# VHH binders against q9xw16, part 120

Target 1, 132 residues: q9xw16
Amino acid sequence: MSGWNAYIDTMTAAAPSIKRCAIVGAADGSVWARTEADNVFKASEEELKTFVALFNDVTQVPAKGADIEGVHYVVPRTEESLIFGKKENTGFFAVKTKSAVLIAVYEGPNEVAAQVRKAVESMQTYLNNAGY
Below, E stands for the ipSAE of ESMFold2; O stands for the ipSAE of OpenDDE; V2 stands for 0.75 times the mean of E and O plus 0.25 times the DockQ between their complexes.

## First folded at step 9 (VHH)

Design w95 (framework vhh_gocatamig_d2)
Fold by ESMFold2-Fast, scan of step 9:
Structure w95 (fold): chain B 132 residues (1-132), chain A 118 residues (1-118)
Amino acid sequence: as target 1 above (132 residues)
Amino acid sequence: EVQLVESGGGLVQPGGSLTLSCAASGFTFDDYALAWYRQAPGKKRELVAGISSGGDTVYMDSVKGRFTISRDNAKNSVYLQMNSLRAEDTAVYYCAAPSPSDYGFDYWGQGTLVTVSS
């Protein structure tokens, strides 16, 4: 948890509309870091193991949607290393690196979604360049 | 060119029903999720219901059990069946499709007005 939490802090500072986020292992969904206390990211490791497996074939995801923190999201589309979902006034962006999956849950209109995606993709680039 | 054309809005009494229709063109309809959003006067747009390419659905909590989203791939159409309408459902309803952008559902129709009033 310690050490990786600095990257959580970086993402939330870059996009204040992020309500909860986590960095998890791409192979098993194990939590490396997540928001805590009043902003605790609530997903179980079993749910996260299922979620990270979606990256094995992202083309299947829009047909089924995705579950994060017990909430079911419609997935409008995917890219090779990007899944994003929508429900009501909430959404998420999830990106895969070599070894990790970054998940950010946000609230707000499409303008804040752009900010959240940029924050998550900036961290994705950083971690890939660092060998993660 | 992506086009989404809504129809079916109107004035109804509380407790009434309406079916909204959206005809889509200019993209590979069967491969995409589609959504209905609404915008009430003075408020921001909110996702009311979404349907995946495989038929999986999501709903905002206040409409769950009252509204049903469905799609007809042969007609390139998506529908919103609205039952037990309430005054707070009054809004312009928009059909939405994913764009190449990173925001979600960013192609919009022109909207259809639903007014629930006595």
Scores: ipSAE 0.190, ipTM 0.585, lowest interface PAE 4.1, mean pLDDT 85

Design w96 (framework vhh_gocatamig_d2)
Fold by ESMFold2-Fast, scan of step 9:
Structure w96 (fold): chain B 132 residues (1-132), chain A 118 residues (1-118)
Amino acid sequence: as target 1 above (132 residues)
Amino acid sequence: EVQLVESGGGLVQPGGSLTLSCAASGFTFDDYALAWYRQAPGKKRELVAGISSGGDTVYMDSVKGRFTISRDNAKNSVYLQMNSLRAEDTAVYYCAAPKSPDYGFDYWGQGTLVTVSS
């Protein structure tokens, strides 16, 4: 596997409350890298294909919510190239770059969510600048 | 400024029903998701139910099938219909809205106490 796992490690180091995360292809949801072992990101290829297609029109997403790892999340709002969801004390942030979608699932209060969002957006900026 | 005003809390018998109401102001209600959270003594504050601007809903697993969240955009209100209440549902219930920067549901109302007791 490529050095993409280094980016997973960077995000989880920056926000330790990330429980699981992945970097997937924006066009098809193919997994480039993901957390493994006890923290394995378990979304199916079909689910990821459906999920990345949500970025074709983020304004429609709050009406239907989003599914990650078989869990349905309400999507309170979307922003350009950002979808986030909430369920109980868990949530996710997903951001689109030129070629990839970064997905991070976390658990914790809003202070934790803020840290996770910052980590994901920092990686989004880095990858866009690197041409991905 | 976002204002959320809860009502409808009270004392109810196990197995009973209660409806909570939340009146919202200070933002474009129709464009925002809203949620109900609860906090019991010694417990973390947790999302009980959420409803998006488009009507999509989410529920905490232990209340799914018993609680129903709904909204009325004409009244700028969100509701939580609670059926088959259990002692474990005793908590202060909070109406919540997204705050900027947007991390989810993190503006809270003052809360309304729900006590389920025989």
Scores: ipSAE 0.293, ipTM 0.662, lowest interface PAE 3.5, mean pLDDT 85

Design w97 (framework vhh_gocatamig_d2)
Fold by ESMFold2-Fast, scan of step 9:
Structure w97 (fold): chain B 132 residues (1-132), chain A 118 residues (1-118)
Amino acid sequence: as target 1 above (132 residues)
Amino acid sequence: EVQLVESGGGLVQPGGSLTLSCAASGFTFDDYALAWYRQAPGKKRELVAGISSGGDTVYMDSVKGRFTISRDNAKNSVYLQMNSLRAEDTAVYYCAAPRPEDYGFDYWGQGTLVTVSS
């Protein structure tokens, strides 16, 4: 049982274009909460461990891209606590807090990306203010 | 000011090949990922291929194995080699670069038309 599921629900309600999302530990990629059932977030803990380590130096990420759920994304650019990627009509946003990484996978054109980013960054701000 | 200029489009028969080129200026080319998009009549714009600053590539599933994206940092250029062309590849092809304000590839050139027909 995890109270963290409420934050998953909040993000998906704020941005309906989010198909799958997760909250994972920043140090190790351990899953705290994720979407389930028909929207199950499928990344392995080994993949997530590799992914969260990208936040140690985000400037290297555009050179190699990033893998989420076995899908390889091109990363157009990064910001200090933000990695985002693109493939076809899908994309993701990942943001780092003090102790967590929030990952949201969405589907849709660039016009929906702003709404997804806003939802993820709003949660990032909330969790940082709450000491996470 | 970011400028992207595409060339290499044209009319080709099914099964044929074309190479598109994009000359970029106005930004530090080596530091950015770049992409090719296409838009067919009556359809949404699609990301066809992307290339990272380090040369790692991503492809739309329906073109994987047929198209190859590459870059030449010395020439500030990106290329799309298109092999085994199909009628459904008919589209205007756009070279694209990231905008600082947005979260995708939102600087586009004027585009180059590719028509695949018998």
Scores: ipSAE 0.223, ipTM 0.614, lowest interface PAE 4.0, mean pLDDT 86

Design w98 (framework vhh_gocatamig_d2; at its last look DockQ between E and O 0.84; V2 from the best seeds 0.00; counts 0 for: pae E 7.0 > 2)
Fold by ESMFold2-Fast, scan of step 9:
Structure w98 (fold): chain B 132 residues (1-132), chain A 117 residues (1-117)
Amino acid sequence: as target 1 above (132 residues)
Amino acid sequence: EVQLVESGGGLVQPGGSLTLSCAASGFTFDDYALAWYRQAPGKKRELVAGISSGGDTVYMDSVKGRFTISRDNAKNSVYLQMNSLRAEDTAVYYCAAPSGDYGFDYWGQGTLVTVSS
């Protein structure tokens, strides 16, 4: 497995309700690591480039929503380095670090969302401290 | 603090229509997304439709084309127009507003929609 895949494994172990996730470059949306096989994170290069550009001004995102894996999510609100969205009983959390954006797609109610957010933010802190 | 009051539920025949209304107070309505969730007995609660502060909408796949969510900022209200209703749409419908932590965390009391012949 690639070295970056170890961080994917850490997040999914911490929050098993993460269905798919990826670590992508903040500048261009290039994929550094993603879940694979039956849980493959399926987003085009173009979609990811568009998505990471949302972090240039997160205050505009709730008005227009966000697309991940060809699915449109309503974005209830944002924080400085956090975008999250909802659709049906699914959702995502995306956080920006210095060099990366972490995206986790999950399924479940609010208590599940809490665990997923915690896992993603823990990894955000770790990567920022590691200089990423 | 945040208060959400639903109305408009009832019994309707398959193929019929209903409009649900939600009156909201206790927050800056214009700045936040609002949503309709539903929960049938023994089922998980799920997001039926959401509308952003800017009017962007999301729908669950099974209601897309049949349901329309809208908002009236002057009245602090959000609506769900339900057309071509099916037995599977039978559920308690909840209006929801975000606290901002995980999604939609403030809920109304719910309004029952029963679709049966």
Scores: ipSAE 0.406, ipTM 0.728, lowest interface PAE 2.5, mean pLDDT 86
Fold by ESMFold2, look of step 12:
Structure w98 (fold): chain B 132 residues (1-132), chain A 117 residues (1-117)
Amino acid sequence: as target 1 above (132 residues)
Amino acid sequence: EVQLVESGGGLVQPGGSLTLSCAASGFTFDDYALAWYRQAPGKKRELVAGISSGGDTVYMDSVKGRFTISRDNAKNSVYLQMNSLRAEDTAVYYCAAPSGDYGFDYWGQGTLVTVSS
């Protein structure tokens, strides 16, 4: 679908517990790439616009949580360019680059969350170094 | 140092109710989300309910409508009201607080809930 799809494949290969992910524009939430087919990333345009705006002030996010794909997550804490949320045996990690937000939704126990975080942060570093 | 102390577990008949309590210390309670997890015999721990610092909540599907998580920031306490209990709810229940990469990494020692008749 786009040249950005290779980055989707890279993240899912690095952390198999990632079930769905996307790369979206940091300014407006526009979808640059996402998982498709049986694992479609289903967030709406309006939801993604709201979601990426959370990075404008990450300190407010733990108080209200975050929504992605119509699912509400509790956000235990944030870091300057990272938001993560938890619900049941699932969660998400989202990181901001210069131009984009990388979102990965995973399933599994807390032990797999470290793999997911490492995968999205590695891509964050790569894209930042490439000017995105 | 973070400390979490659960209480309120016990033996109840199906359809009964219990209130679990967790007293927290060693961190700025108001700033953080808190959660209840449970672990049934022979199973892995699972997130039952979470509550954000602002009071927003999330529940696993099987307990929604029956369990209510709440917090009292003045008392540094989080609660789980458990109604309409079922045999499937039998588990050790853990209070959890954030500390690291996984979100909820500080745990109490747990309180046992047994639903049996």
Scores: ipSAE 0.045, ipTM 0.492, lowest interface PAE 7.0, mean pLDDT 85
Fold by OpenDDE, look of step 12:
Structure w98 (fold): chain B 132 residues (1-132), chain A 117 residues (1-117)
Amino acid sequence: as target 1 above (132 residues)
Amino acid sequence: EVQLVESGGGLVQPGGSLTLSCAASGFTFDDYALAWYRQAPGKKRELVAGISSGGDTVYMDSVKGRFTISRDNAKNSVYLQMNSLRAEDTAVYYCAAPSGDYGFDYWGQGTLVTVSS
């Protein structure tokens, strides 16, 4: 168990609506840490490679949507280092740091999304300040 | 100011059809995804269908094959064609546009759809 697992635990503790979570390399989508056991983050390495590449041009993502764990999401909008999507009562937040992408998949009513975003952005800030 | 105005709701029998319309203004319509939400009595508001700026669509599983979301950029409008309506489709339906927060956070006033024999 790497030190990155602690950051997964921190995000999931901060936002109980997060069902699955992963920290991956921004360059290649390699998995650094992810939720396991009953809440396994199931995205393949190939899928993650494609996903992290979305951050190369986030302006096009709302037009095409995004796929995570074989699920297609509509993307309302994007920011330079933020992609988020919605499907039914689920969604995801993905934020990019200097070297990583943090992905959180959540389930619940619309109101829980704010807490999820706060959790991943807080971790984003922390990791950026730490040089990651 | 973003404005979303829904229309087309009403009373229909099970198995019937209905088309909802939403007229949007106050933002660059062509650049954004849009969505339809619904809220049934005693339940939370849920995403029924979404459509990207490029025309890509997403549906909740219970409406797949029955509902179709579409958009007309020339009219700044989004539509929801609802076929094979069921009693459980009864809800207030809301047109939604993206905000700066965490999803489709701009809402219209809603239009009531009642499916009953």
Scores: ipSAE 0.779, ipTM 0.905, lowest interface PAE 0.6, mean pLDDT 94
ESMFold2 (binder alone), look of step 12: mean pLDDT 80; pTM 0.797

Design w99 (framework vhh_gocatamig_d2)
Fold by ESMFold2-Fast, scan of step 9:
Structure w99 (fold): chain B 132 residues (1-132), chain A 118 residues (1-118)
Amino acid sequence: as target 1 above (132 residues)
Amino acid sequence: EVQLVESGGGLVQPGGSLTLSCAASGFTFDDYALAWYRQAPGKKRELVAGISSGGDTVYMDSVKGRFTISRDNAKNSVYLQMNSLRAEDTAVYYCAAPTGGDYGFDYWGQGTLVTVSS
């Protein structure tokens, strides 16, 4: 639904340091909503299909890193439903819910990263409680 | 107790080379990604190079092709080979691990100073 754009707005309001983000289907990487215009999230659906498949076995991800928007990130570690990556002054957090994967790309130091992780995990909890 | 100990910094001429070493202890080294950061006076700390547990690497654009990160799991060590050094590479270089934090590479060594000048 078009209502999914409201969740993008909620996350970016909670963490203004998020530069780009998306909500995609966990099974296939299909885009439900993403930032557009000046903040367009540039990942193709084929890249996203590959990315969401990483959640099938997150323990393999730190060995290879991850690609988002054609940018390769080192993945320091993963948790069962969390992948995060770093490159220069940029990073991302991606979390899996029952039906979705939330991806947020940010720029800035650890204080910024902490705010972004909090916003993404808050939305993850909300969507899981809503049955998504 | 997690420890990261850097060495290899020093004074070098522009165009010169240095190899930085980091000895790690207190965690299962083979399972973790490791990184080199640098911080110049008055500047933000920035990720220079990272290496995954499997050997996959990332570099900041300004050092790509000049710097090489590598690891030796048998020695619990990570290295940064720096070639074609420039004055703007002058900084304190830190080895970093993710074992202490939730937001990236949050555990640091003491740092090693690299000065590129005549």
Scores: ipSAE 0.406, ipTM 0.724, lowest interface PAE 2.5, mean pLDDT 86

Design y1 (framework vhh_6fv0_2)
Fold by ESMFold2-Fast, scan of step 9:
Structure y1 (fold): chain B 132 residues (1-132), chain A 119 residues (1-119)
Amino acid sequence: as target 1 above (132 residues)
Amino acid sequence: QVQLQESGGGLVQPGGSLRLSCAASGFTFSDYWMYWVRQAPEKGLEWVSTINTGGGSTYYKDSVKGRFTVSRDNAKNTLYLQMNSLKPEDAAQYYCAKGLPPPRSGDYRGQGTQVTVSS
């Protein structure tokens, strides 16, 4: 579970509008890596366990939304391995790989959201190809 | 093209130390993150440590934190792993690799250097 901070640094360098992010275990929501200090990703282990379980049936998520860092997001739609949400100028993208869930919280308009989604999906592809 | 050559392995007693080196050529070493992985007998590749381009950021597997130190000398195109307080569980073939972990098919890795820990 160590060394994953290198991926956090890579994602935030590729999309500077990511304010906070984390890589967590898909089975239990255990934190492998997250942004820290001034950009600390604040989700509790209990919240993350609940969040990763949403990937067991993403079709249920738009009806109830999703909670990250104690913030309730409206989820307009989902894809099989992607959950994203919006709340005013704040949003998130979460993608599932074989073993992990990557969560990126960003702030900004739609142009920013597209860049964040691209960074997160690029990392998802890399990790899946690496067997994670 | 890309070449990585590890050295510095050997036989050491529990509690002993070894310093591994990885000589890189065929690419601009200072432009790439580098990492160390190991493979113990009958096990898969296991990530050990990662270092950024400038050497200012380092990351470690939990079981080696405080015992291993990764470093690099960009002027010499060389990556290092200082291994202290070695345990029997550290016995493995050690490889350096270009880029970011986890290792994947097609990644550039060296031939490895063997570390044996026994009395």
Scores: ipSAE 0.014, ipTM 0.210, lowest interface PAE 7.2, mean pLDDT 83

Design y10 (framework vhh_6fv0_2)
Fold by ESMFold2-Fast, scan of step 9:
Structure y10 (fold): chain B 132 residues (1-132), chain A 119 residues (1-119)
Amino acid sequence: as target 1 above (132 residues)
Amino acid sequence: QVQLQESGGGLVQPGGSLRLSCAASGFTFSDYWMYWVRQAPEKGLEWVSTINTGGGSTYYKDSVKGRFTVSRDNAKNTLYLQMNSLKPEDAAQYYCARGFPPPRSGDYRGQGTQVTVSS
């Protein structure tokens, strides 16, 4: 087993409202690790390549939204290394590190969103410190 | 400079136990995932175990599950591997490593400690 799957497990343990998540390459959207089995993260390679390219100019994202797993999300605003979106009871947080993009899809009310964001940002900090 | 220094290896009989330690210095130990990897004579490096930053999540190679336990003490900057029910197949040079397993390799590894399992 890839040790990157251990990071997936850490994020989901820190925020149980995460339903699916992945760690992908920032340059090409290649999957390094993702949730499996009943929680499989189902984004295509083409979709992920398009998604990570959004970080090249995050200022354009609120105007067009973002697609993850074939679901179109409204993105209210972005930060340099953060894209987040909502669609009804579902949402996501995606953060960019030097070499990776972390994507976490969650379900639940706004109260759980803060926990998910914290988990993803903690992992972002760790990976940046590790040189990723 | 980053340093990882393993200890605790030795000779044990099949069924015996050893506890390996890895002393880390030159970086913030609590910020990194840690790994145990091993290399038997004339074989490649083999992943054995992984532990997350806080020690709450651990992962093991199938053949060592139930026999080996990885742990860490962030206050002491030390990584441990408790090895029980040792088999001849476990004989190897054991290394601790900082970084990530494949698809990305770890960035630093110690010099290792030798584990021999024979009568």
Scores: ipSAE 0.012, ipTM 0.160, lowest interface PAE 9.1, mean pLDDT 83

Design y100 (framework vhh_6fv0_2; at its last look DockQ between E and O 0.86; V2 from the best seeds 0.00; counts 0 for: pae E 2.6 > 2)
Fold by OpenDDE, look of step 10:
Structure y100 (fold): chain B 132 residues (1-132), chain A 119 residues (1-119)
Amino acid sequence: as target 1 above (132 residues)
Amino acid sequence: QVQLQESGGGLVQPGGSLRLSCAASGFTFSDYWMYWVRQAPEKGLEWVSTINTGGGSTYYKDSVKGRFTVSRDNAKNTLYLQMNSLKPEDAAQYYCARPDLPPKGSDYRGQGTQVTVSS
């Protein structure tokens, strides 16, 4: 178990609606840590490489959506370091730090989204302040 | 040099309580999220709890929610884990840990403190 695994566990614990999550390298999508066991984060390396590249131009992402774990999500809007998507009663929040992308996939009604966002942004802020 | 030293472990009966402490040195304690992990015999290292820099946000493994409380005193560079209603399955070597920064994503841990729960 690494420190990144602890971040994964922390993120998962931050909201019951968070089912899977990952911390990946912002440059290449390499997986640093991910949920495992019964809730394995299943995105491929190729997919993650493509995903993290979306942050190079977030303005185009709403038009084309985003794919995670082979699932296509509608992206209502983006921010400079934030991409979030929706699909039925599921969604994801992805935030970019200086060197990483934090991804949380959640299940539940729209009301749970705020808590998920808060969880990932809290960690984002901490990691950025730490130089990560 | 980063150093962590756990203490407060011991033998308790089921339903008993322990309070673990972790003395930190060699870094700015208040700048870091801290967490507790434990390792039971023949089991892997498992996450128990995390606390943010100011102590305002705490996170717990489901199996310890309502029983364990993580806290910190930044003025004393000390991390705490109050463990109530202890169960046999809580028996483990407990470690406090500080996350490290990339690229390793490793952490710093102390030598740990042993918690035994037995009637």
Scores: ipSAE 0.878, ipTM 0.931, lowest interface PAE 0.5, mean pLDDT 95
Fold by ESMFold2-Fast, scan of step 9:
Structure y100 (fold): chain B 132 residues (1-132), chain A 119 residues (1-119)
Amino acid sequence: as target 1 above (132 residues)
Amino acid sequence: QVQLQESGGGLVQPGGSLRLSCAASGFTFSDYWMYWVRQAPEKGLEWVSTINTGGGSTYYKDSVKGRFTVSRDNAKNTLYLQMNSLKPEDAAQYYCARPDLPPKGSDYRGQGTQVTVSS
């Protein structure tokens, strides 16, 4: 187990509605850690490379949406370091730090979405303060 | 440079309690989230608990919730794990840890402290 795996465990403990999540490199989408086994995060490195590049200009994302694990999500709006999307019963939050992108896929209503957002933003704040 | 030293393990009967300590040196302890991991014989490392920089947010493995409490004293550079209502399944070598980042970075860990739960 790496330190990044402990962050995956921490994020899922903070927000149990997270079904799958990953921490990937901001420059290339390389996977640092992800949920595995019954909750495996299934995005390819090619898909992740495309996804992290969206943070180069988040203002373009609402017009096109975003793909994660082969699923196309509607992105209603973005913030400088945050992309979130919805598709029926599923949603995601993705936040960028200097060196990483944290992605959490969840299922459930808007109330659990708020919990997931807080979990990823908390870790984003810590990683940024630590220089990542 | 980075050093972590665990202590406080021992033999306890089911239902008993132990308090683990981790002394940190060689880095600014108050800048890092810290976590506890454990490893039972012939099993992989298992995450137990995480605590944020100020100690105000704590997170736990489901099987230890309500029984274990993580805390920290930043003035003393020390991390703690209070373990109550210990079960045989809790028997393991316990390590405190700090992430070494990235990618495919390992944890900084101490040498661990052994917890045995037996009647």
Scores: ipSAE 0.576, ipTM 0.820, lowest interface PAE 1.8, mean pLDDT 88
Fold by ESMFold2, look of step 10:
Structure y100 (fold): chain B 132 residues (1-132), chain A 119 residues (1-119)
Amino acid sequence: as target 1 above (132 residues)
Amino acid sequence: QVQLQESGGGLVQPGGSLRLSCAASGFTFSDYWMYWVRQAPEKGLEWVSTINTGGGSTYYKDSVKGRFTVSRDNAKNTLYLQMNSLKPEDAAQYYCARPDLPPKGSDYRGQGTQVTVSS
């Protein structure tokens, strides 16, 4: 196992409502690590390339929403390096670092969204400080 | 050069305890999240626990939560894993690790320390 798989495990432990997550390259959407087996994060290379490009101008994302794993999410909020998507009882947070995008897909009531956001932002801060 | 050295493994009965240590050198230890992984024979590497830079946040694999405690002493550049209520399923070679983030693609680990649990 690479150290990136340990970060996948760390994020899912930090917020148990996370059902699937991935760390992908910010430039091309290439998968550095993801949840596997029964919880495979199944977005395609083409979908991920389109997804990470949303960070080129996050202000336009709320108007069009976002697609990941073949699911369309409404995007009620963005910040300079964060996209929050919501669909029914599921959602995602995605955050951008210098080199990567961290994506966490969660299920559950809206109260768990803060836990998921904290988990991905803690990793974002660490990776940025480490030069990634 | 990044160097990690694990110690504290040994033979223990089920229900017993061990404390693993990991001495770190060659990098600014306090700047890195550190983690423990383990490998049992004929199994892949398995994540066990992670600790953030300051030690204020700790994370555990479900099967060890409540039994294992990760900690660090940044003044001594040392990572610890306190292992209580050990089970035969915990027997493995234990490694402390610091990932080397992409594009390099590998992590730094020591030689490991063996934990054996048997009657």
Scores: ipSAE 0.445, ipTM 0.770, lowest interface PAE 2.6, mean pLDDT 88
ESMFold2 (binder alone), look of step 10: mean pLDDT 84; pTM 0.842

Design y101 (framework vhh_6fv0_2)
Fold by ESMFold2-Fast, scan of step 9:
Parts: C-alpha cells; structure tokens; sequence
Structure y101 (fold): chain B 132 residues (1-132), chain A 119 residues (1-119)
C-alpha cells in the first residue's frame, strides 16, 4: 500500500462529495495515486500530461476550458496554483504543489464545492510544507 | 533511523474499548501527517484514520466514524487511536504509518498491534 493512497482516502473523507480524485506528478502528469474500483479516476496519460501543463500559464485556461476524464469543463477563472471548473452538477478543483497536482472531481451544488476546495487546499498546504 | 512502535492491542468483547499507542522516533514527528491502517486476516491493508500535524484535523474511514478517535502528543512523539464500541469486523493487526515521500512503495510502518474482538 502506497503512502499516497492514504492521502486519497483522506481527501475523500474530508469532502464526501468528491467522487473521484488523483495525485499526479506536476512535471509529467504521472499518476502517484487515484481512487479505484467503482470510483476509478479515468483520465488518460495524455490527458493528464496536457492538464498539468495548464499550470505553466493559467491565464490562458478560462478562454479554452479544461478536459478531465474526457469531460470538457468551463473554467470561469484561475489562480496561480488553482484551476477549477464546472459542468452542470459536476465540478473539479485542481491545485498545484512544488511536485504534484491534486485533482478532485465532485458532484453536488455550490455549497459542497467549498468543502471540496478546502480539502484539496489543506492537502496542498501540507505537501508544500513537506517539500512536495 | 525512522522507528514506529505500536502497543495497546488485545482481546476485547464486542462493544468494548481499546486505546492504541504509537511511539515514533528518528524523524521530526510534528512535521508529518500520521495514519492508522489495519489488516484483517486474508485481507489487504485498509486506511482507518489520518491526523494532521497539529492534531486539529482528523479524518476517518466511514465505518469507524463516531467510534474511533485519533489524537497525537507532539511533545511525546506519540500517536493514539481510541477505539470504542468495537465490532467483530474491527479485528485486525493495527499499524501506525508514516508515508515514505515521494512514493517509493509501502508506507513506513511498525510491527503492529493485534486487536481481536470476540467472546
């Protein structure tokens, strides 16, 4: 059992509205850990490579949106280390650390989105403080 | 060198309680999130609980929520798991865990402490 799997479990426990999530390498989008089985995070290697590259210039993202698991999301705005999007009842938050990108896909109304954002940002802070 | 030593396991009746301890050494304990994981006979490892560096945020596997409480004492480099209302399905070898970062394989764990729940 990989140490990164415990972080996946922690994020999903912190925000039950998270349906799928992953921790991937910031440089290449390689999967370090992801939700499995009925909640398997289904993004392809090429899609993740493209996605993490968005953090090289987040200012371009709102004009084009973002693709996760073959789903195109509208990205209303970005912050330096945060990309988030919405498509109907589904949304995501993605945050970048020094070495990783945390991606959480959730379902539910706007009030649950705040809990999901808090969960990924808490993990982001911890990983950055740990040097990752 | 990193060392983790679990204790406090034993045999308990359904509905009973146990308090597990984990003594940590060889690293700056207060800098790390810590986990409890368990392994039942013929089963894989499963995550039970996580606690953040300061102890102010705790997370639990759904089936133990409300029954288990994780805590830590950074001055003593010790992690705890208070287990109440124990059920037969909680019987397992319990390990405290510190992930080896970046991911290099299995978590760094101690030898574990056995929890048995039966008559």
Amino acid sequence: as target 1 above (132 residues)
Amino acid sequence: QVQLQESGGGLVQPGGSLRLSCAASGFTFSDYWMYWVRQAPEKGLEWVSTINTGGGSTYYKDSVKGRFTVSRDNAKNTLYLQMNSLKPEDAAQYYCAKPDLPPSGDDYRGQGTQVTVSS
Scores: ipSAE 0.185, ipTM 0.588, lowest interface PAE 4.7, mean pLDDT 85

